# Ledger of designs, part 7: VH-VL binders against q96il0

Target 1, 167 residues: q96il0
Amino acid sequence: APERGAERRDTAPSGVSRFCPPRKSCHDWIGPPDKYSNLRPVHFYIPENESPLEQKLRKLRQETQEWNQQFWANQNLTFSKEKEEFIHSRLKTKGLGLRTESGQKATLNAEEMADFYKEFLSKNFQKHMYYNRDWYKRNFAITFFMGKVALERIWNKLKQKQKKRSN
Short names: E, the ipSAE of ESMFold2; O, the ipSAE of OpenDDE; V2, 0.75 times the mean of E and O plus 0.25 times the DockQ between their complexes.

## First folded at step 9 (VH-VL)

Design j30 (framework fv_ebrasodebart)
Fold by OpenDDE, second read of step 11:
Formats: C-alpha cells, structure tokens, sequence
Structure j30 (fold): chain C 167 residues (1-167), chain A 124 residues (1-124), chain B 108 residues (1-108)
C-alpha cells in the first residue's frame, strides 16, 4: 500500500479576522469575507440553555467552518503563488518585462492563461475530489444533527404544553 | 548528467573587466535560463542577474546595472558573464546556475544545478 | 528592497530536529526556496516552492511557509547536514531574486 505521504497542511496564517458580533445578539452572525479564503465566517449563537445535542451541532458546524476556511485559504494562496510564477516565467521567456511601458503589471494573453487554469485544475483535481467528498460527509453529518435538534425541540415543546394543561 | 562547468579563477586589477564562462551540458540549453550568483569571501549569496538561453533576454540586479553583461552562445551551450569596472568589493566566487522555466507539474525550481564557481580576485 | 532575515547560526545535537527560519515582508505570499552550501562547495537546492523536495534530497528535509516566515526543518539531523543554509524568494515588485543572509547549522 503506497504510504500516503501526509501532505503537511501548510497552516494558513491564523489571522482570520475574528468578526465579533454585538454581545446582545441572539442569532448567528455572518462576517465579511475572509481575506485569504474569501469565505464569510459565521459566528454561531450559543443559547443559555444549550442542550448537549445543540452543543454537538454547534461544534460540528464550527469545525467544518474552520476546515473550509483553512482549505480555501491554502488553495487560494497556492493558486496565487503558482499563477505569479507562471506569468513571470512566461513573460521572461517572451522577453517581456513584468511591467508595461505605462507601468502596469504585464499580463499574459487569455489563451496562455487558459492553459494555466486548465493545468492548475488538472494538477489539483485529486485534491478537489477529496475536498468535495469530505465536504459532503461533513454537511451530511451537520444535517443529521440538525434533524435531531429539531426533534428534540419539538419534544420539549410538547412536554411543556402537557405540563401547562395538567396545572 | 546535467553539468555546468565554469572557467578558471581570475585575478584582475581595479578598473579591469572579467568575463566568466559557464558551459552547460546534459540538457537542452535553450529550454532554460542561466542565473549568476556571487559570494564574497565569508559572505552570503548575491543574485547578479538572469539570462534566457532561448531569446537572450536579461534581467540584472539594480546594483550591477551598467557594469554587468550576460550573454549566451547556443552553438556551444555556453553562458558568459562580464563584469566591468571591477572593484575590490567585487572579489567573490561567481556561480552560474540553471534557472528552470515554470513547469505545470513540477512547478518552478530555480537554481537546481550550479557551476563549480569561479573565484575572481580584484587586487591592486 | 525585500530583505529576508535568517538567524546567523543554529546549533543542534545529532538526531535532533533543526529548524531554520527565514522572515520577510509578504513572504507568505511568495514561494520560498532553500539552498544548502557546504564549505568550499556550490550551493545545492534542497527545497523549492515552500515545501517541495528535489530528487536526491533526503526525506528528513522539509519546509513550510506560514505568514511571513518560511521554515526549513531537518529531522534527525546528521553530521553531514552541517552547512550554511540560504533561503531565497523572488520579488515581483522589482523583479529580482533575494537571498537570506544565511544560517550556519552546526551539529554538535
């Protein structure tokens, strides 16, 4: 069995701008897009009487969010780095400078960039497949726990109604 | 086997010029560039510039602009670096290195092969 | 000009892990490269594009880039690993190659 080389997850710089929602919010808050992942972070509301199931759901959502943030931060960074090196290399090969006469950053034509995108996607295809697989697994689990929490809430409401009728 | 073989050591006077050669073998010369890096005694590495063996495009370190000229001879697979108006602070070991073009699968690996170095001594 | 800063020296005992850092402005947005140079020899590429290892380089060599700091890690350091190590990056703003000041690794 070929030892799956543990791709050391380059830890994206932990500088996720922790959007702090207002203290009095009783709802989940969506922050601005993260500068690295471009994903909007969600600050999850914690109820005062959080059930064990609700807590488990919240933790799972948080972990999934962090996982997504890290994946896309790293992917975007890799993409940017490779794109830059590609452009530089091609410009050098063509005898072109990195800047135009007007001082603007030199770019490649659409065809050359299309080749880059194609090859980048091809190279990262397996990585994306694993991501998609894991994304579905995580979201399935979240959905499952959302269902459990919903049932728990219904049950608790029914019990409260019965107690009010008996008094 | 990929090899870069440089010319021998040079002793020059201040104000003189030196031309170092770097003969490449074991690969398609025109598919790569050559970078030049120097190292003063007991000092770190300093990038001097780059030349494409394909089109002859060059980029020189700003510090050396006007004093350095890089050329290639594709017929002999040889790169040349000429440094003019030599000063005592130009005393260094000069290295040529293969500068790889971007590869879609492997990426960019600059300076994957180096010459043995050429000592240039500038003394009065 | 972009400056890459390395510690001037790092000491490690045989079999221990050596870590050499390279810090620079916006280095996190660039690929880092690492070179080993032994006394009287030419530099050798040991790591490229942050974490990729060239053929022939032992697996004990690894590298990472986090924030504005690249790190070369040598696990199970051996006496033969004693050398000067240089980080390198490309500055896209001025289109030049920058080397770090170098780190002397001593295996005690």
Amino acid sequence: as target 1 above (167 residues)
Amino acid sequence: QIQLVQSGAEVKKPGASVKVSCKASGYTFTSYGISWVRQAPGQGLEWMGWISAYEGNTNYAQKLQGRVTMTTDTSTSTAYMELRSLRSDDTAVYYCARDQLYDFWTGYSPFDYWGQGTLVTVSS
Amino acid sequence: QAVLTQPPSVSVSPGQTASITCSGDKLGDKYAYWYQQKPGQSPVLVMYQDSKRPSGIPERFSASNSGNTATLTISGTQAMDEADYYCQAWDSSEDYVVFGGGTKLTVL
Scores: ipSAE 0.547, ipTM 0.823, lowest interface PAE 1.1, mean pLDDT 90
Fold by ESMFold2-Fast, scan of step 9:
Structure j30 (fold): chain C 167 residues (1-167), chain A 124 residues (1-124), chain B 108 residues (1-108)
Amino acid sequence: as target 1 above (167 residues)
Amino acid sequence: QIQLVQSGAEVKKPGASVKVSCKASGYTFTSYGISWVRQAPGQGLEWMGWISAYEGNTNYAQKLQGRVTMTTDTSTSTAYMELRSLRSDDTAVYYCARDQLYDFWTGYSPFDYWGQGTLVTVSS
Amino acid sequence: QAVLTQPPSVSVSPGQTASITCSGDKLGDKYAYWYQQKPGQSPVLVMYQDSKRPSGIPERFSASNSGNTATLTISGTQAMDEADYYCQAWDSSEDYVVFGGGTKLTVL
């Protein structure tokens, strides 16, 4: 069938950049978007000879990712719930049903939804400010530990060269 | 046509090893992983592990770690699953299945094509 | 690793709607997959990532996944749908695959 040939040609070119193994590869891998946060998780590879400093950096990155995922999952859930509550409340005030005559979900016009968005943003302003502040602190800590890991690796290489020359 | 063709049935004694093959055709072998799933007679499906045909990386079910080894031969587009120290409760039909490696554009979708199965009987 | 629980059997009359459930702690937070297996045959993927249908699978197959329960729904069930159905969960954070115990669908 012609469609089968087209499908194979479209998918046949598979490059190295196409691959991100989902399970315990020798490298970090990026997963599909999380169902609730809509953010793609990174699963960190754990090397056999991981140093305590490398472990601390990895755990910090993992914890920061989980915190970020949880924050956005909760925000998206809260947004969706409050949006539906607002729409239902508004439709009831108008004496309208939840579904249209065609059975589709009833909706509000852009002007009416603007009130909801203003309320949601205002209500969550402080929460988003704290999120941004914590995010900057976490990224500073990650950058700091990345620097420490880099220095450790340089120092270890220098130590090994020195020992080889001495021995 | 995408196909996974497995080796024939095996009869083994307890303590022996079995090596099942799975030959892939109709797609770029190194673009996918292969998962192994077994099914004891009259029982459900049990995941055994996964191997990347591209990197050769493996991940095995906790219960089978130390007894199972998965390998690939990219020159023949064939995956292998070796199970050692066989017990009577290892009697099952063993399936290989194409497991989509994560792709930025397509996401994750495991087990879209399956081999025909290989019956391994472990009896005295 | 989540434990997935399915009813061992479900019976429906031809043309009726069949519902097969799969229960696990926080299953709605994970991707659910569904496989159909007929006697003497290999499993066939019928639903993936909670509610998506592979090409070649009839539109009468649908699925959902929320809270602790994933559900496979077959509308206008036909004799050819008689098979064992298995749910599977993927949790990228746990890096493991688990299957439900399977449900035998009988069309009487």
Scores: ipSAE 0.000, ipTM 0.469, lowest interface PAE 17.2, mean pLDDT 79

Design j43 (framework fv_ebrasodebart)
Fold by OpenDDE, second read of step 11:
Structure j43 (fold): chain C 167 residues (1-167), chain A 124 residues (1-124), chain B 108 residues (1-108)
Amino acid sequence: as target 1 above (167 residues)
Amino acid sequence: QIQLVQSGAEVKKPGASVKVSCKASGYTFTSYGISWVRQAPGQGLEWMGWISAYEGNTNYAQKLQGRVTMTTDTSTSTAYMELRSLRSDDTAVYYCARDQYYDFWSGPSYFDYWGQGTLVTVSS
Amino acid sequence: QAVLTQPPSVSVSPGQTASITCSGDKLGDKYAYWYQQKPGQSPVLVMYQDSKRPSGIPERFSASNSGNTATLTISGTQAMDEADYYCQAWDSSEDYVVFGGGTKLTVL
């Protein structure tokens, strides 16, 4: 009797994917898609002489990433759940089993599922609007700090060049 | 008025079978399912399974697989639950309950009307 | 199998608010249902789909679902509200129903 491996439904850990890039990395690394959010996590490079401004940017990026990961993990979970419930509900109403004779999960046709998608989008419309708003706010802030960091780096390079010319 | 009327109390010996009936009235029988829930003395509610009155589709609790059979008679609007190979731990009040057909967007099954319960006592 | 956990008992004074919790894995992603059962009687549906109230249920009954915890709230609790309360959910993966262990509400 094949041991039906109890697929431990791993509760979506609230944590960002534990993707660990190589220790000697001097740049940002993009990990594989997270199993819950389907978003690729980024491991941000930490320079040895990280400025306070660079640190602030890094933290803001990290926080935004975590926020995105959590949002989409929850959204995907909700979607999957509601989709499954919808399918089961419709199958039940139709007097159909959850599994086909071949043992496959029974599904609905595209037309039937269209109703689900419409309803799901309608139900989650406000949530998505708020997400989009906040997404723009966060990314605007990130972009602003990226600009500041870029200016700081330019300034520091110019100072170093002047010092070399004076010696 | 919606009513579920169950058969009377039963006393059975270990190893015997019991069949409880649940007659539904006041609604379209085939538009809903019937779930069976039992409650041992002083214990909580335990779901046993459900049956669609329309197609006769069933799903039973894993614990009772092989021992329980649920059926319906649409002509009499009556649901039946048979439990075989009775044990002392099967002593309980058995309830039938109307299981809502899923509305267009509704989630899981719930029970809006209940029978009065049938006491089944399993004693040597 | 999903397990719904309830406190075994809750006590409240008349006129006060009673809160009964039901916790379960991924319960926040499921609808919660609540039943009232008085001694020697059949269960009665008091809340469905987390926060909807059936006809005939007093307005003092409300429910919510937050995270993995569903909560039944009875405002202005009356002596007649003394009963056992059960939460219930449906697991879509295996198409089975789960009840909580039940909570005895005592009105002191």
Scores: ipSAE 0.000, ipTM 0.538, lowest interface PAE 13.8, mean pLDDT 85
Fold by ESMFold2-Fast, scan of step 9:
Structure j43 (fold): chain C 167 residues (1-167), chain A 124 residues (1-124), chain B 108 residues (1-108)
Amino acid sequence: as target 1 above (167 residues)
Amino acid sequence: QIQLVQSGAEVKKPGASVKVSCKASGYTFTSYGISWVRQAPGQGLEWMGWISAYEGNTNYAQKLQGRVTMTTDTSTSTAYMELRSLRSDDTAVYYCARDQYYDFWSGPSYFDYWGQGTLVTVSS
Amino acid sequence: QAVLTQPPSVSVSPGQTASITCSGDKLGDKYAYWYQQKPGQSPVLVMYQDSKRPSGIPERFSASNSGNTATLTISGTQAMDEADYYCQAWDSSEDYVVFGGGTKLTVL
């Protein structure tokens, strides 16, 4: 059957870490870094008298957070996988084992790792450009709506002051 | 249930115009774009263009520039694609598809749901 | 113009692994997407953003994208997987969508 107004049940690939802000808090709360994205999630406080404009801003910020979490979780997993593949490939080329004489995991020097970072950034250039472009656009939109909310609050305060003076 | 329902098959003469509709349901229409993709008989998929259901912005494939117009009616959650100056090689099944790229803050263009297709035959 | 090249056809026996390639200049620098189309039906998204599966797509479907080649892999191929498969990329700088020519997967 058709359903209307169904809540968005998207489970982001990365997921947002669970945490509990203090129950008495009247402010946004910042949690520990997410397992996958390494970003700290924000739980937004919802006022009882939230305006439609304030709701739109909050939803935009929540949506942007989810988008950001998804991007970095994916990039971090890809980075880790490709880094490991690069290290193994270079050690094989040198005829070295995957372990040092001390039995520890073998690693490459900073100069060799710089080659990996250059290749990774070059390979992912379009994806990173897309991220930066959209991160800019999203933050511009958030800033714009923050300005609108601020103006709304100023207007409401001015209206309250006029009401008090008139009575 | 997310669904895109297209208008019925059309038979046109060369030089005529065709306008195909695509009615969306089961999601917030303005939260996604609509892309149009055609497929000639026995051939592959060809992207024709994209429209934002939110802003009405369009982007058309270069080969069709000047002959195609895409529009939306948000009150009915319907997208339209009009192709003018039809030729015999415009004979194809025309698909509308929900596009993840819908405005300046969305992700890359790709298509998670497709209409059933509309066969447009240009005979001469 | 960007061009994505796919083999016209791939044949496998039931239970075998099918591999469908999609080649394009610096394709690994872009996101790749895959669609399945059965005769007389609309395309269905089977893989997105290089290697992610939509809900409802079996785990036997996997994909990768590196260098110039994206690959769709179907392990334990079933008769129901017989279809045409299309790869797709999006050029973010020009906002242009390109499809591969399609690969007909035949399952004996």
Scores: ipSAE 0.000, ipTM 0.478, lowest interface PAE 16.1, mean pLDDT 80

Design m40 (framework fv_cixutumumab)
Fold by ESMFold2-Fast, scan of step 9:
Structure m40 (fold): chain C 167 residues (1-167), chain A 122 residues (1-122), chain B 108 residues (1-108)
Amino acid sequence: as target 1 above (167 residues)
Amino acid sequence: EVQLVQSGAEVKKPGSSVKVSCKASGGTFSSYAISWVRQAPGQGLEWMGGIIPIFGTANYAQKFQGRVTITADKSTSTAYMELSSLRSEDTAVYYCARDSEHYLGDTYMDVWGKGTTVTVSS
Amino acid sequence: SSELTQDPAVSVALGQTVRITCQGDSLRSYYATWYQQKPGQAPILVIYGKNNRPSGIPDRFSGSSSGNTASLTITGAQAEDEADYYCNSRDSSGNHWVFGGGTKLTVL
């Protein structure tokens, strides 16, 4: 009962997603690690007077986060699935069941698992190289647009000072 | 199903250059490395080099360094192998193959072109 | 050593088991990939990594590796298995690929 009350408190906002930034936040907010990707998502603050350039930067950062989350969620699920399939296959070859007499999952030793890790890395080598290249390109684009936004903000500040001085 | 379509047979004179093309159809060209492998009449397979199209840089076997240039045109999904300073010993069937690299070792060439015969004679 | 060594020829009787070997120091660090080539045809991938088969390759083909030696085993050889078999792996630098000299399999 006491534990059930605490659980209800943690989930109080029932009409919103579990990950939600603090209300009235003026900054980007970092959430808890995603169950599948194990990455901490960033929830982006939207200014009241967001420029088209600021919106483009925000959307690029959001799209990059979604791409990154999806990649790692898929990698972690694929790794877990293939690891289980490999263990099952090797135990079957040895004539062993999937569980011990005590009901625990049967496992392979580190030396036996070395072949799985080597094959998994081999099979995914190109995928990981493409991920790193795309990650670099996306971060370059983000940095470029961050620079453009910074220049826009400096220019707008100068324009405001000129306008204030001229009136 | 991915297919690799190679250019037609060539007859070249010693000292000239040959450029063989390999066009990928179906699948994703940029997602895979392309290797070039040759085979002289009655001889074994010999790896010449490869390229990863998205990086634009090629890797060459020591024996061919300085004579082979491997390039890729992502817009046409075509890889090229150019061999210069041709000798009679360069008479061979030239294959392109799509491959995946092992992080620490093996090569996984799963799709092969049908081969391009290059004959070097006076 | 950056070279992979194969016996040039081997024979097996129909339905019997044959083992084709590939030797080189780089095989201590890297798995071998195996290719089958029939006269007038491009090579076909048979085994990649230690013991993985592409779709369409019969179960009678298997791979193994120990020390500086990689092996391709055909259990219950068939007439259509008569071909040249090549091992392929990285050289000792890990930067280039090398093929073994090839083994001509004759099915008696």
Scores: ipSAE 0.000, ipTM 0.443, lowest interface PAE 18.0, mean pLDDT 77

Design m48 (framework fv_cixutumumab)
Fold by ESMFold2-Fast, scan of step 9:
Structure m48 (fold): chain C 167 residues (1-167), chain A 122 residues (1-122), chain B 108 residues (1-108)
Amino acid sequence: as target 1 above (167 residues)
Amino acid sequence: EVQLVQSGAEVKKPGSSVKVSCKASGGTFSSYAISWVRQAPGQGLEWMGGIIPIFGTANYAQKFQGRVTITADKSTSTAYMELSSLRSEDTAVYYCAKDYEPSWGDHYMDVWGKGTTVTVSS
Amino acid sequence: SSELTQDPAVSVALGQTVRITCQGDSLRSYYATWYQQKPGQAPILVIYGKNNRPSGIPDRFSGSSSGNTASLTITGAQAEDEADYYCNSRDSSGNHWVFGGGTKLTVL
């Protein structure tokens, strides 16, 4: 729904399942949040004269984004599915329908949901630890390659300057 | 994670009582319930009752009300089932099982003891 | 009388799908859990909370619930699945547990 009287950070997309960068773009493009992962994808600009090192950095960043998107899409799907099953199971255990007598969708109180959150976090603790470990490894690698690209650009400028002096 | 170890086989006379033990290891003993289920030779499973050690409250199936007593000793992490006024029909394998995990929203018996054979004969 | 009703026996050919059914009025309000028992062994939990599998239970086991009926489905039955299967749920009061009579599965 549109913003009315209250500012919202979210903008509802219309008829778009996946975005495309603008034609003739010379910059990275940041899209709307993915429906499943809730992360905004980045489409990386590819220079015409991209060095092999710059290509390696770009591919590493693209691969890391894909890994992140996949992880969070799977986690959000699993969380939503297990949360719904927990709520339905708990309501069934109480002999309650899925909707209240007023027609509202039946829900559990915060105290009851705390049991679900504790169990979900405990069950997924090792998975989240592996994610954090891999996330740090990937960001370290990206930072390292960004440094290499910066050094390559400096070296190329120095080499060009040396050539100009010799001529 | 949780393991249940039951006491050994018993042979009892009609009219006597039997007390079977179930010792839990692993996990927090008070975090779950212990149910007792029996099975006569060639017959199906029959729930007898259970106890929630943290509350000290026991619940019994109607058929066994007045004859069964289920207790728990938190200091030894052991649950007990005592069945009195034994009849030949009480000849069965008696199982203890870990039951009722409040955090799951569903109640189920996920860990079972190996069973204790009780034979009632004259 | 039994509050939860199961057929005493069912057969399935190796690799085929079999459905074991449990019926009772309490199943309208409470999910069934399913246990597998092989001769001389204690029961093993195979399904809880409608369709959840404990660690170590093969993917071929699944549960479903509709109205007063709960079902255990084995998709692609294996020889080691030959066993007695028991459904378990709450009685009409919600305070006690009751077992179905058990279904003996024979894998042909």
Scores: ipSAE 0.000, ipTM 0.431, lowest interface PAE 23.5, mean pLDDT 78

## First folded at step 12 (VH-VL; framework fv_ebrasodebart)

Design ja6 (at its last look DockQ between E and O 0.46; V2 from the best seeds 0.00; counts 0 for: pae E 3.4 > 2, unsure alone 72.7 < 75, grease 20 > 18.9)
Fold by ESMFold2, look of step 12:
Structure ja6 (fold): chain C 167 residues (1-167), chain A 124 residues (1-124), chain B 108 residues (1-108)
Amino acid sequence: as target 1 above (167 residues)
Amino acid sequence: QIQLVQSGAEVKKPGASVKVSCKASGYTFTSYGISWVRQAPGQGLEWMGWISAYEGNTNYAQKLQGRVTMTTDTSTSTAYMELRSLRSDDTAVYYCARDQLYDFWKGYSPFDYWGQGTLVTVSS
Amino acid sequence: QAVLTQPPSVSVSPGQTASITCSGDKLGDKYAYWYQQKPGQSPVLVMYRDSKRPSGIPERFSASNSGNTATLTISGTQAMDEADYYCQAWDSSEDYVVFGGGTKLTVL
């Protein structure tokens, strides 16, 4: 199931992550969460003798990760900006200050915030519907190519066994 | 046709008070707020405060606390701003502006309509 | 403590692109708004929520907001664009509204 924009409430990455995988790793790597999307990137292993099918699968996975990172980074930023604007607008209309008596940032109660969350989801419904459609299409394609690569590797192993027996 | 029409220019002495009016037309007055913004000669815009046309709730800029009072009259769709204990540095053009509230479906366009401005000159 | 800093003036030739900046601490984490004020006139809203254009504002006006800086961009600048431009944000620690100091755009 794909992640939805509103389901990332109250999550924003802190700081900037500096991550650099080894040049000649023989395995995929999972990096730290991206500051803006809150998704953990996968750094894909590139074998020394990568077949055309293996390359196509890797590029498809890379492209899908970039698409997903971009979508959630944008959604998280928009959500944060609209949330703060809603809070400040409501505090203003209620005649309340931006700070509590203790000096902490003023907030709205859970019922008021629920109104915002519901309306944010409602106005973004079509965008999330198209995201879900594209997510399923991309995952189907990735699974299909994973199967093709698996069959290619089996066939190559059988060829190598036949070649060794004939020598 | 949405309009905010303000009262005419005024000349005041230091220590006096001024009350500027802002008559709204072409929209439902009680569905919006009114912000007051002033501009000293050759200077930038300075937000003074805000009032709800529905309930009369106000927020004043901290610099002006205790010297400013904002009110509305919903029967005439008019907002008022009174500034007391005038000083020479209160000489400015005073604007009223419609302050759009957050709307989940229509978006958010704060200060989308402005009055023509009211020059208040404070001199001895 | 939000302070919005704008250059006091910007000059461009007709037909060229003008860029007016507005700097504030983490300004890109909140929405920015832009107003145009011609001599002797009231301000007019020209951009809202970072990059959205109100009805009636020419397409040559655009805006962006990232990091600490919001930028108003006017492509194909015309003599009628000569005005003062103010940025504005809602997220002030002391007051609900803060304006930038303003930028005088001169079209030479």
Scores: ipSAE 0.285, ipTM 0.681, lowest interface PAE 3.4, mean pLDDT 83
Fold by OpenDDE, look of step 12:
Structure ja6 (fold): chain C 167 residues (1-167), chain A 124 residues (1-124), chain B 108 residues (1-108)
Amino acid sequence: as target 1 above (167 residues)
Amino acid sequence: QIQLVQSGAEVKKPGASVKVSCKASGYTFTSYGISWVRQAPGQGLEWMGWISAYEGNTNYAQKLQGRVTMTTDTSTSTAYMELRSLRSDDTAVYYCARDQLYDFWKGYSPFDYWGQGTLVTVSS
Amino acid sequence: QAVLTQPPSVSVSPGQTASITCSGDKLGDKYAYWYQQKPGQSPVLVMYRDSKRPSGIPERFSASNSGNTATLTISGTQAMDEADYYCQAWDSSEDYVVFGGGTKLTVL
């Protein structure tokens, strides 16, 4: 079995959105889009009496978010680099400058760019397939734990009602 | 095996011109470009320019504009770099290097193969 | 003109890890390349597109590029790794190739 060389994920600097929700918030907050991933980070609420199950759910959501942020940050960076390289190479081959006569950045036509996008998607197809698979796996796990937490909350409410009736 | 073989050392006077050749072998010459890089004694690498072996398109470093001309002969798979109006500060080892055209699958690897270098000495 | 800045020299003991940095404005948004040059020899491409290794380059060579800094790492440095190392990137603003000033790696 060929040892899958651990592609050292170039950790895009996790620009942890410095968005701090208000301290008294009792709900999850959505931050602005991250500059690298373009994904909106969620600041998860931590209850004062967080159950072990709720904590596990929160951690799983956080880990999934971090994973997702890192994936798209890296993907967007790779896309940008490859796109720039493609444009440059094509312009160079055509003997065209990188700037138009008006001083604007020279661009390729839509047809040429379509080829780039097609090839980029083709090249990254397997990567996207693995991403999707893992995304579903993670979300399934999250959903499962959400269900467990919901059941736990129902059970706790029922127990409290029974105790109030017995007194 | 991919090889770039350059012409021999040159000694020139100030104001003269020098033409360095770079013969490519072991690959499809017209599928790549050639870049020229020079290195003054004890100094770093300086990019001079690029030529497409396919279309003959060129891009020269701004500092060398008007003084440098790059050409290719596809029949002999040879690239040429001519530098005119030579100065003492043009004394350097001149390298040709294969400059890859964009390959989406393989990626871009500029300067993946280099010539052995040509010493050009400009002395009065 | 975009400038790539390298330390002029790095020293490492045999078997230790050498790290050579290359700093440039928004270098992390571009692909970085690395070349090894031994005295009296032509440069050799040792890393391309930030972290890719050409065929024939030992696995002890690795590289990364993030933020404004590209880094060449040589694990288990050997005496044969003593050379000048140059980083390279393309400057899209001026449409030219930029080399770093070079780093002399000494294996002590």
Scores: ipSAE 0.653, ipTM 0.851, lowest interface PAE 0.8, mean pLDDT 89
ESMFold2 (binder alone), look of step 12: mean pLDDT 88; pTM 0.906

